# VH-VL binders against Stromal cell-derived factor 2-like protein (SDF2), part 5

Target 1, 181 residues: Stromal cell-derived factor 2-like protein (SDF2), of Arabidopsis thaliana (Mouse-ear cress) (q93ze8)
Amino acid sequence: VEITYGSAIKLMHEKTKFRLHSHDVPYGSGSGQQSVTGFPGVVDSNSYWIVKPVPGTTEKQGDAVKSGATIRLQHMKTRKWLHSHLHASPISGNLEVSCFGDDTNSDTGDHWKLIIEGSGKTWKQDQRVRLQHIDTSGYLHSHDKKYQRIAGGQQEVCGIREKKADNIWLAAEGVYLPLNE

## First folded at step 4 (VH-VL)

Design s41 (from a3d with light chain D52Y; framework fv_acimtamig)
Fold by ESMFold2-Fast, scan of step 4:
Structure s41 (fold): chain C 181 residues (1-181), chain A 120 residues (1-120), chain B 106 residues (1-106)
Amino acid sequence: as target 1 above (181 residues)
Amino acid sequence: QVQLVQSGAEVKKPGESLKVSCKASGYTFTDYYMHWVRQAPGQGLEWMGIINPSGGYTSYAQKFQGRVTMTRDTSTSTVYMELSSLRSEDTAVYYCARDLYSSGWYEDYWGQGTLVTVSS
Amino acid sequence: SYVLTQPSSVSVAPGQTATISCGGHNIGSKSVHWYQQRPGQSPVLVIYYDSYRPSGIPERFSGSNSGNTATLTISGTQAMDEADYYCQVWDSSSDVFGGGTKLTVL
C-alpha cells in the first residue's frame, strides 16, 4: 500500500517494535517543547502522524511520496510538527526530537528527508526507511533507553548523525488515502 | 522554584481512614505524574502508587489495592492520598514525589513528608 | 513481584571507595535510580538511569548496571556521605525499591 500525502500513519521502530508517539507533555530540559517517545502498544491514539509536504511545493493530497522527498509529519491529536534542533536529548544527550508549532506555525526544523532503503521509488507500507532531519543531518533514532515510571516504559526518541540499524522505521498501521491517478 | 507542601502530622486509631494532601507550586501541575511513597519507622521506602494529575490515571501497588485511593484537584494544584482501614503497621512517614520522566531534567522533587501514627 | 536485594550496611574509612550493590534478576535490562536519605530528611536522587548524575551531585558518585547487579560507587568517601542508600527500578506497573543500605563513614 502506497503512503500518500494526507495519510495518517504509525511509524514503527524496526529493532524495538515501538511506535513513534507524542503526548501533551513538554520536555523539562533543552527546548521545553512537546516530548516525543517510543510507545510499545499497537492500539495508541497518540501514535498517528499525518504526512504533509513542505509549504510551497506542488504536492497535493493523494500524491505518492517519492524517495528522497522532504516532508513534514504532523501529530494528529495535537496538530504539532515532528521537530528537531541542537538541544540535547534527555537520556542519551543526542539531538532532541520534539513536537513544535501548530496548523499555522511551522519552520525548517520540521523538515525531514525520507530515505527509502533499497531501490523503491515511492514510500509503501512496511518498507524500511530512514528520516533524516534537514537542518541537523540527524537520523530519527530510538533505542532501548527507557523513561522510568511512564506507563509501558516509553523509549527515548532522538536524532543521531550516524547511520545505524537503530535508525530504521516502517510505516505500520494507518488511515491511508487512496493514490491519485 | 518547585515546591511540594504536604499536610501536617496526624494521629489515627485502627479502623479509621487517612487523607494526606500534597500541594504543588512552581511548575505546571498537570505536566507531571505524582507518586506516593511511605516509610515505616526504621524501615525502607515503599511505593504505594502513582497519579496523572491531568487525566486522573492511577496505578496502585498490589499490597494497597482496595485500600488506597489517589485523587487530584487541578484548581488548587493538589494531590490526595487516602488510605482506609488503618492498622498499627500503617504508622509511617508518607511522601509525595514528582515523577522523573515528565521533567526531562531528572530533578527529583519530594514533599517534606507527613508522619501518621496509628495507635489505640 | 520483582525484588531488589541490597546489603543492610557498608562501612568505609574517610577517603576510601564505598561500593553498594543492588541485586535483581536481569536488572541490567532495567534502568536503575539511586537515592540518598539522611535521618529526618526526604530522599535525594544521586544517580538516575544507571549512571547519570543530577545537577549538584559530585563526580565522586557513579553508577553501573549489568547482568544481575547494579552498583553505586562513591570514591573519596566523606563524612557527609553517611546516609541510607536505596536503589529503585520500574517493573511493569510499579516502582520497586531495594531494602536500603546504611553507609557508615568512620
Scores: ipSAE 0.007, ipTM 0.498, lowest interface PAE 11.1, mean pLDDT 86

Design s42 (from a3d with light chain K30Y; framework fv_acimtamig)
Fold by ESMFold2-Fast, scan of step 4:
Structure s42 (fold): chain C 181 residues (1-181), chain A 120 residues (1-120), chain B 106 residues (1-106)
Amino acid sequence: as target 1 above (181 residues)
Amino acid sequence: QVQLVQSGAEVKKPGESLKVSCKASGYTFTDYYMHWVRQAPGQGLEWMGIINPSGGYTSYAQKFQGRVTMTRDTSTSTVYMELSSLRSEDTAVYYCARDLYSSGWYEDYWGQGTLVTVSS
Amino acid sequence: SYVLTQPSSVSVAPGQTATISCGGHNIGSYSVHWYQQRPGQSPVLVIYYDSDRPSGIPERFSGSNSGNTATLTISGTQAMDEADYYCQVWDSSSDVFGGGTKLTVL
């Protein structure tokens, strides 16, 4: 199944099996922005992200997402964008990953390059991918480091510049919009 | 060998702007962030900001926000720091210093420094 | 804004152990780095990540960090160690330097 612009997806970290999660609360970061964590549960209303293009491009709802495309991921429940910047992450001291803005407020810190592993030309469900942040060059990353101050054993999500096995994500559950053809 | 070579000393008048360069060699320029740190005569080290040479994006210390601009030229492996609306208290040695962000947020190699004197 | 506090000066006799403190609230939860600056020269990294030494730094330099105090220790202090020493942490989005400690060897 194709992942198209407008689809709402859950991103699962391949190594930990945790889902990319956010909630309308800041955590352990000096940016004061909304926190982003790895959540162990499959049933989580706070783990849906809407796939959006960069403003000013020709991409439209229902178009396939090509390998190497620059995209934005909007947190469905809070309407904020998956974001990174030159701030240290709370546990590991890597690049902080947060949620920023709203439906009308987005900046280049919301831009991620989709890197599909292997020779596939468009993004599909369960395909191994990396998300590289444009401004920082950091790969969306998670690991088994848990927050002590966040209930439920949620894991750190951060950015790192090294291309490692811990940078691999899969689009798992979702509400997939039909492909335009 | 890692080397950071900065532009030469400058004398400026209050109200002018300065632009200091820092040319990197001996490593892949876009793999490391670059900090700018200054030191007034007889005083300690004061952080000004950081730039990612790969994307060109920056973060500045609050004190310098609105007066400082950091840029880079990847074809010459050079970073620049501009500071506007100079005052006598901006008299300092200005340093560029390299950061390997994936291994921590610290300055592992420093340029030789650029003395900037601001006086009427 | 986070603040690091260092003594202004420390004096030791040659061959004695010098200790330079760096105070900060819960500094033990930060990674502390230390720089040496000789007069007229650029800073040189001497300790990173609390206790690691860069290549070329003598083993008589060591570091520790716990609670509210980080410490740089120089054993068998030599005349060449006379310099200003700065501690540093990254606090979220900003470099924070201590005020510096002048080490005098006499």
Scores: ipSAE 0.218, ipTM 0.736, lowest interface PAE 4.7, mean pLDDT 89

Design s43 (from a3d with light chain S29D S31Y; framework fv_acimtamig)
Fold by ESMFold2-Fast, scan of step 4:
Formats: sequence, structure tokens, C-alpha cells
Structure s43 (fold): chain C 181 residues (1-181), chain A 120 residues (1-120), chain B 106 residues (1-106)
Amino acid sequence: as target 1 above (181 residues)
Amino acid sequence: QVQLVQSGAEVKKPGESLKVSCKASGYTFTDYYMHWVRQAPGQGLEWMGIINPSGGYTSYAQKFQGRVTMTRDTSTSTVYMELSSLRSEDTAVYYCARDLYSSGWYEDYWGQGTLVTVSS
Amino acid sequence: SYVLTQPSSVSVAPGQTATISCGGHNIGDKYVHWYQQRPGQSPVLVIYYDSDRPSGIPERFSGSNSGNTATLTISGTQAMDEADYYCQVWDSSSDVFGGGTKLTVL
């Protein structure tokens, strides 16, 4: 299944199988922006992210997302953008990943490059991908470092500049919009 | 505590219809999908379909498409599975089983089962 | 339609390691879940997401999933583990169960 602009997806971390998650609770340190975590394999509606283009481009709802495209991921429930910056992440001290802005407020810290592992011209469900933050060059990363022991514990999500097995994500569940072409 | 309590055993004749209920308690009813799975005597598990209690949306296995209907009543936290045009090979234990929607698609808690015997 | 293949039976002596396989085309690209069913009882989830254990399931239960085969491993097998075991995946729009494996502990 093609992932198109406007689709709402869950991003699953390949190594841990936790989903990329956010809620309206801010970090207690660093930026103080809305926190982003890895949620245990049983996930709720707070794990959906809407695939959006960078403002001012010609991409429209239903268009395929090309390998190497710069995209934004909007948290469906809170309308904030997956974001990174030069603040330290709470557990590992890597690059903080947060949610920022709203439907009318977005900046370049919300821009992520889609890197499809192996061959493939467009993003498909279950493909191994990396998301590289444009401004920091950090890869969206998670690991088995936990904040608390609640239903297995929520895991740290951060950015690191090295390509590692722990930077691999798959688009798993979702509401996939039909391809236009 | 999570509990799924199903209606009692039934004996049916070929051509009749069956309606099994499954009453949920101990969690937020609309946060979890409900599967229906059956098991004929001495046989394995066979998936029949799934219902989202929040919107009432359903998806059925192709084998049962056209003769199975799944519904729910949010005021009583109950799901129903209705199977029409019964045949002797529909003799089975019918289970409801909970699944957290939008995640993994597995059955974490199962009802006690409802034995349905279809005989002439 | 997607098909999961399990051996019909596996026998093991108490204290030995039991291994139950679940074969499927590129099953390593799917999540595999495992259920235990004792005679006359409802199935019980023992492994989910390939290798995770639900609360209350002993550590001697473990799972793996790679290539075309998923495996449920029970170390130090006990008489109480005697049951039918089913693997399961979600494929496209439906649940797919394996045919089941009867584990005998003698």
C-alpha cells in the first residue's frame, strides 16, 4: 500500500516495535515543548501522524511520497508537528524530539527527509525507512531506555547523527488515502 | 478486571439463524475492537470477523460474507454476532475476543465461548 | 490467502525445551502472536509481537520470528504447559491462525 500525502500513519520502530507517540504533556527539561515517546506495542489514538508536504510545494492530497522527499508529520490528536532542535533529550542526552506549533504555525524544525532503505521510488507500507531531520541532520531514533514502568514503560525518542539499526522505522497501521495517479 | 461474558449454549436446526451476545466489563468498551472466532469440535481456530464498537464498523472473513452480521450496543457494552442459514458444519464453540484497535491485531482477552450445535 | 503451517504435534519430556514452529511466506515481515489452549478452555495469549510476554506469563516462554519461520520456545517444560498452541498473524484485512500444535509433556 502506497503512503500518500494526507494519509494518517503509525510509525513503528523496527527494533523495539514501539509506535511513535505523543500527548499534550510537555518535557520537564530542555525546550519544555510537547513530549514524543515510543509507546508499547499496544497503542492508542495518540500514535497517528498525518503526512504533510513542506508549505509552498505543489504536492497535493493523494500524491505519492517520493524517496528523498522533505515532509512534515502532524500529530493527529494535538495538531502539532514532529520537531527537533539542539536541546538535549532527557535520558540519553542526544537531540530532543518534540511536537511544536499548530495548524497555522510551523517552522523548518518540522522538516524531515524521508530515506527509503534499499530500492524504491515511493513510500510504501512496511518499508524500512529513516527520517533525517533537516536542520540538525539527526535521524529519528529510539531505544530500550524508558521513562517509567507504565504498561511496560514509554521509551525515549531522540535524534542521533549516525546511521544505526535503531534509526529504522516502518509505516504500520494507518488510514491510507487513495493514490491520485 | 476485564471480563467478556457470552450468552449460553444453543441448539439449532439447519436453515435457522444464530445470535450470540458478548457483554464486556472492566474497561472502556469503545477503546477496543472485538473479534469473533469459532472452533469446530476437534478443529482449530477460525476467524469470522471484527467490529469497532466506537463507530460500529465491521470487517468479515470472506467465507462468512453475506451470512454474518456483527453489531454492538454501547449502552450495555455488548457485541453481537448473528449467523444465518445455519448448516451442520457450523457446529462450533463461538468466541468473542478483545483487541486494542490500531495495534497489532491480536486477541488479548477471550470470552468463555458459546457452544452452538446444529443438527437435524 | 495467507497460510500459516504448524506441526500437528510435538512431544517433550518434563524439563526439556519444546520448540513449536510457525511457517509462512515472509512471516518475518509480520507480527506473530501465540495462544495456548487447554482442553475445554478459552485460548490464552502467551506471546505477542513476536517475542513479548503478557503479564503473568512465565519467562520460560519466548518467541522469535525471522524469514519464513516464527518459533515459540518453552524452556524447562512443565506438565502444566501441555496444551494446543496456535500462531496468528494479521494479513491485510484478516486474522490468520495456524492449524495448531498439540504439545504433549510426558
Scores: ipSAE 0.006, ipTM 0.454, lowest interface PAE 16.1, mean pLDDT 85

Design s44 (from a3d with light chain K30D; framework fv_acimtamig)
Fold by ESMFold2-Fast, scan of step 4:
Structure s44 (fold): chain C 181 residues (1-181), chain A 120 residues (1-120), chain B 106 residues (1-106)
Amino acid sequence: as target 1 above (181 residues)
Amino acid sequence: QVQLVQSGAEVKKPGESLKVSCKASGYTFTDYYMHWVRQAPGQGLEWMGIINPSGGYTSYAQKFQGRVTMTRDTSTSTVYMELSSLRSEDTAVYYCARDLYSSGWYEDYWGQGTLVTVSS
Amino acid sequence: SYVLTQPSSVSVAPGQTATISCGGHNIGSDSVHWYQQRPGQSPVLVIYYDSDRPSGIPERFSGSNSGNTATLTISGTQAMDEADYYCQVWDSSSDVFGGGTKLTVL
């Protein structure tokens, strides 16, 4: 199934099977912004992300997301944007991934390039993709490194500038909006 | 084979602006971050900020926030550091330095430095 | 906010071992990098990630880092090692440099 602008999706890390997760707990170091982690549970209301275009584009709700598009991902429950910047991540010292802003506050640190593996033209459910942060060039990344202070069973999410197997994500569960037509 | 070549020495008056260039060669320009670090005469190294040449994202030391701007031109593999509202205390050698890819955040190659003298 | 403390100077006789300390609260949990700056020259990376040497740096340069102190050790010190030495860590979003240590070989 097609992933369209306005859809709320769960992003599953291919290698670990954990979902991209956030809640209103800030990092204890680094930026102090809202933390982003990998969550092992299937039933998690904090792992929905709304697919949004970059402001000022002609993309509208229900339009397919093309390969190579620059997008934003809004955390559904807290309304903050998936964000990265030049801060060190807490466990590995890579690029910090956080949630920033709100419905009226967004900056270029919220911009991610959708890279579809293979020859696909538009983003589909269960397709292998990478998300490359525009400002830092870091790929959205996770691994089997667990937090002790934020949550003992949750995994670090960070950005790294090298393409690795641990950079692959799939859109798994979601509230998918139908294609316009 | 990595080289960072900076623009030449400058003399400025208080209140003026400075713009230093750093041209990179011998590696893929957009794969590495670039730092700017200065050193006042007889003093230690002071970090000013960092730029990602690929996306153009910057992060500045709080001391220079509002006065410093870092930019890049990917067609010439050049980074720039602009410092405004100059004071005599800004007299220093200004260095660009490359950040090796990976976590660790350190400067592996340094430019030759640009001496900037601010005097009236 | 984070501060790295180095001695301002260290003196050593040629052929002896020089030790330069870098103090910081819980610095052993950070990665420490070291730079050599000879008079009138740009800094040169001599140790990265606490103890690794870049290609071209002699084996007589070594590093360690534990607790509240990181250390740069130069064995068999030579006249050419006379320089200022700086330790450095990345603290969250910024580089933090130590104040520098002038090594004199007499």
Scores: ipSAE 0.012, ipTM 0.618, lowest interface PAE 8.5, mean pLDDT 88

Design s49 (from a3d with heavy chain D99E L100G; framework fv_acimtamig)
Fold by ESMFold2-Fast, scan of step 4:
Structure s49 (fold): chain C 181 residues (1-181), chain A 120 residues (1-120), chain B 106 residues (1-106)
Amino acid sequence: as target 1 above (181 residues)
Amino acid sequence: QVQLVQSGAEVKKPGESLKVSCKASGYTFTDYYMHWVRQAPGQGLEWMGIINPSGGYTSYAQKFQGRVTMTRDTSTSTVYMELSSLRSEDTAVYYCAREGYSSGWYEDYWGQGTLVTVSS
Amino acid sequence: SYVLTQPSSVSVAPGQTATISCGGHNIGSKSVHWYQQRPGQSPVLVIYYDSDRPSGIPERFSGSNSGNTATLTISGTQAMDEADYYCQVWDSSSDVFGGGTKLTVL
């Protein structure tokens, strides 16, 4: 199944099986922006992300997302964008990953390059992918390091510039919009 | 094999701008961040900022925000640091330094330094 | 703004062990890196990530980091080790350098 612009997806970290999660709780360090974590639960309303193009492009709802495309991921429940910047992540000291902005406020720190592993031309459900942050070159990353201050056994999500097995994600569950054309 | 070669020494007047270059070789230029660090005569190391050569994203130390601009040219594997509104206190050796290979901020290779003297 | 504190100078006799401290609030939760700078030369990385040595750095250089203090240790100190030593961490969005320690071997 194709993942198209406008689809709401859950991103599952391949190695840990945790889903990319955000909630209305800010980081206590670094930017103070809304935190992003890995969540162990299969059923989690805070793990849906809407696939959006960068502003000013010709992409529209239902268009396929091509390998190498620059995209934004909007947290469905809070309407904020998956974001990174040159702040240290709380546990490992890597690049902080946060949620920023709203429906009308977005900046280049919200831009991620979709990298499909292998020779796939468009993004499909269950494909192994990386998300590389445009401004910092950091790959969306997670690992088995848990927060003490955030309930539920949630894991750190951060950016690292090294290409590793821990940077692989899959679009698992979702509400997929039909492919145009 | 990694080399960072900086432009030569400069003498400037207060109020002028300086632009120091740093040419990288021996590695993939866009895979590593580049830092700029200065050192006033007889003083310690002072971080000025960082640039991602791949996307051109920059972050500057608060002290230099508004006066410093960092840029790069990927075709020549060169980073640049411009500092405007020079004062005598800006007299220093300016270093470019490559961020180390890993997920932490440290400078593994340093340029030879560029002495900038600001005097009336 | 995060601050790293180093002693301004340390003196040792040749062959003795030199210990250079780097103090910072909860520095043990950060990664500490150490640079050697000889007069008129560029800094050289001697320790990264608390205790790792770059290729070419002698085994007599070692590091540790816990609590509020990171330490650079130079065993069997030689005249060639005379230099200024700087500790460094990344805090939030900035490199933070200590003030530097002048090591004298006499």
Scores: ipSAE 0.007, ipTM 0.558, lowest interface PAE 10.9, mean pLDDT 88

Design s5 (from a3d with heavy chain I50Y; framework fv_acimtamig)
Fold by ESMFold2-Fast, scan of step 4:
Structure s5 (fold): chain C 181 residues (1-181), chain A 120 residues (1-120), chain B 106 residues (1-106)
Amino acid sequence: as target 1 above (181 residues)
Amino acid sequence: QVQLVQSGAEVKKPGESLKVSCKASGYTFTDYYMHWVRQAPGQGLEWMGYINPSGGYTSYAQKFQGRVTMTRDTSTSTVYMELSSLRSEDTAVYYCARDLYSSGWYEDYWGQGTLVTVSS
Amino acid sequence: SYVLTQPSSVSVAPGQTATISCGGHNIGSKSVHWYQQRPGQSPVLVIYYDSDRPSGIPERFSGSNSGNTATLTISGTQAMDEADYYCQVWDSSSDVFGGGTKLTVL
């Protein structure tokens, strides 16, 4: 199934099987922005992300997302953007990944390059991908490092500049918008 | 298994202070925030604040700021809630409740409650 | 000061579906949690993050949250479901509870 602009998707970390999750909880350190974690629950209403283009491009709702495209991921419930910057992540001291802004406020820290593993031209469900943050070059990353102060076994999500097996994600569950033309 | 055991019922006079304890067991005490929520007779749930047992950091509801104090003792896995300048309106069942998230998002396990009666 | 509004009471016949609403400005952008409190007992978490169930909570309990209203739905309602139900969100720096809804199963 094609992932198109406007689709709401859950991103599953390949190695841990945890979903990319956010909620109205700020980090206690670093930026103080809304936290992003890996959540083990399969039926999680806080793990939907809307695939959006960078403002000012010709991409429209229903268009396929091409390999190498620069995209934004909007947390469906809080309307904030998946974001990164030069603050240290709470457990590993890597790059902090947070949620920032709203429907009308977005900056370049919300821009991620979609890297499809292999030769695929467009993003499809269950395809192995990496998301590389444009401003920091950090790859969206997770690992089996649990927050001590966040119950439920939630895992750290951060950015690392090294390309590793732990920064592979799959678009798993979703509400997929039909492909144009 | 997870248990939160609170101290017994108390009767207080207006102007006095109370101190309720909540002893945790069955999990790593410092990994979870602890909230205090009260319920006046026939009324709903009212949030008072939380404590992070790891660092001792606290956050209190504005209504109680200045007369509530939350503390913990990590050696006994116990949290305490003190409320000063008691009034008859403070008559309530006081609950401790464990927070699944460090921000106070939801309370997954609750103590049995401590009835505090304030009367002259 | 964020406010959650619940109906004070809801009644339903045994086996029918009960719905309990929780109103709040733009509540669909927040995560809603639900607690059940039976007479003389401590509250019990029955739904967290809008729609997730803790282990031990029957599948009859479900939740949704969109726009300005969150809803707790209890299908095939049983006498044992008779209780007060509270919705709750975290708003910036505080837990906010709804006023509670008394569910009566007649």
Scores: ipSAE 0.007, ipTM 0.493, lowest interface PAE 12.3, mean pLDDT 87

Design s50 (from a3d with heavy chain S102G; framework fv_acimtamig)
Fold by ESMFold2-Fast, scan of step 4:
Structure s50 (fold): chain C 181 residues (1-181), chain A 120 residues (1-120), chain B 106 residues (1-106)
Amino acid sequence: as target 1 above (181 residues)
Amino acid sequence: QVQLVQSGAEVKKPGESLKVSCKASGYTFTDYYMHWVRQAPGQGLEWMGIINPSGGYTSYAQKFQGRVTMTRDTSTSTVYMELSSLRSEDTAVYYCARDLYGSGWYEDYWGQGTLVTVSS
Amino acid sequence: SYVLTQPSSVSVAPGQTATISCGGHNIGSKSVHWYQQRPGQSPVLVIYYDSDRPSGIPERFSGSNSGNTATLTISGTQAMDEADYYCQVWDSSSDVFGGGTKLTVL
């Protein structure tokens, strides 16, 4: 199944099987922006992200997302953008990943390059991908480091500059918009 | 071998601007962030800011915000630091230093330094 | 803003152990890096991530970090170790350097 602009997807971390998650709880350190974590459950309304283009491009709802495209991911429930910047992540001290802005406020810290592993030309469900933050060059990353104060053992999500097996994500569950003909 | 080679010493008047270069060699230029750190005579190290040579993303220390600009030229593997509205207290040795983000925020290799004297 | 506190100077005899402290609120939760600066020279990274040594740095250099104090330890101190030593952490969005400690070997 093709992942098109406008689709709402859940991103699953390949190694841990946790989903990319956010809610309106801010980080207690670093930027103080809305936190982003890995959530262990499949059923989670706070794990949907809408695939959006960078403003000013010709991409429209239903268009395929090409390998190497620069995209934005909007958290469905809070309308904020998946974001990174030069702040330390709480557990590992890597690049902080947060949610920033709203429907009318977005900056270059919301821009991610889609890197499809292997020979695929467009983004498909269950395909192994990396998301590289444009400004910092950090890869969206997670690992088996858990926040001790959060029930269910939510995991740290951060950015790192090294390519590792822990940088691989899959678009798992979602509401996939039909591919434009 | 990793080398960072900076431009030569400069003498400036108050109110002028400064532009220091730092040419990198011995590694993939765009894989490593670059910091700028200065040191006034007889004083400690003071962080000015950081640049990602890959995309040109920058972040500056609050004290220098509005006066400092960091840029790079990927064709020559060179980073630049420009500081405007110079004052006598900007007299310092200016260093570029490489950082490998993903392992933490630290400077692993330093340039030789550029002495800048600001005097009337 | 985060502050790192170092003693201004430490003196040791050749062959003795030098200890340089770096104080900071909950510094044990941060990663501490240490730089050596000899007179007229650029800083050199001697310890990173609390206790790791870069290639080329002698085993005489070691580090620790716990609670409110990080420590750089130089065993069998030599004349060539005479220098200013700076601790450093990344706090929020900026590098924070300690004020520096002048190590005298006499």
Scores: ipSAE 0.071, ipTM 0.693, lowest interface PAE 5.5, mean pLDDT 89

Design s6 (from a3d with heavy chain S59N; framework fv_acimtamig)
Fold by ESMFold2-Fast, scan of step 4:
Structure s6 (fold): chain C 181 residues (1-181), chain A 120 residues (1-120), chain B 106 residues (1-106)
Amino acid sequence: as target 1 above (181 residues)
Amino acid sequence: QVQLVQSGAEVKKPGESLKVSCKASGYTFTDYYMHWVRQAPGQGLEWMGIINPSGGYTNYAQKFQGRVTMTRDTSTSTVYMELSSLRSEDTAVYYCARDLYSSGWYEDYWGQGTLVTVSS
Amino acid sequence: SYVLTQPSSVSVAPGQTATISCGGHNIGSKSVHWYQQRPGQSPVLVIYYDSDRPSGIPERFSGSNSGNTATLTISGTQAMDEADYYCQVWDSSSDVFGGGTKLTVL
């Protein structure tokens, strides 16, 4: 199944099987922006992200997302954008990944390049992908490092500039908009 | 081999601006961040900021916000650091230093340093 | 802001082990890097990520980091090791350097 602009998806970290998660809880250090973590299990209303284009492009709802496209991911419940910057992540000291802004407030720190592993032309469900942050060059990354202060053993999500097995994500569950004809 | 070559020593008057260059060779310029660190005579190391040469994205130390600007030119593999509204306290050796590809947040190779003297 | 504390000077006889401390609140949860700076020269990375050595750095240089103290250890200290040593961490959004320790051999 094609992932199109406007679709709401869950991103699953291939190695850990945790979903990309956020809710209205800020980091206690670093930027103080809304935290982003890996959440165990598939049932989680805080793991939906809406696939959006960069403002000012010709992409519209229902258009396929091409390999190498620059996109934004909006957290469905809080309306904030998946974001990164030159702040240290809380556990590993890598690049902090946060949620920033709202429906009317977005900056270049919200821009991610979709990299499809292999020779795929457009983004499909269950396809192995990387998300590379434009400003920092960091890949969206997770690992088996858990927050001690968060119940349920949520894992650190951060950015690293090195390609590793731990940067691979899959679009798993979602509410997929039909592909435009 | 990795090499960072900085521009030569400068003498400035208070109120002037400074622009130091750092030319990189021996590696892929856009794969590593670049830091700027200064050292006043007889003092320790003081971090000024960091630039990602790939996109030009920067982050500056709070003390230098509004006075420092870091840029790069990918065609010449060169990073620049500009410091405005110079004071005598800005007299220092200014270093560029490379950061590891994996965002290790440490300076693995350093330039030779640029001595900047600010006096009236 | 985060502060790293180093002794201003350490003296050791040739061939003996020198230890240089770097104190910081809960520094054991951070990655500590160490630099050597000889007079009139640029800093040189000697230890990164608490205990790893860059290529070309002698095995007699080692590091550790736990609790509130990180330590640089130089075994079989030689005259060429005379230098200022700086510890460094990344805290949140900025580099933090210790004040530096002057190592004197003999």
Scores: ipSAE 0.051, ipTM 0.665, lowest interface PAE 6.4, mean pLDDT 89

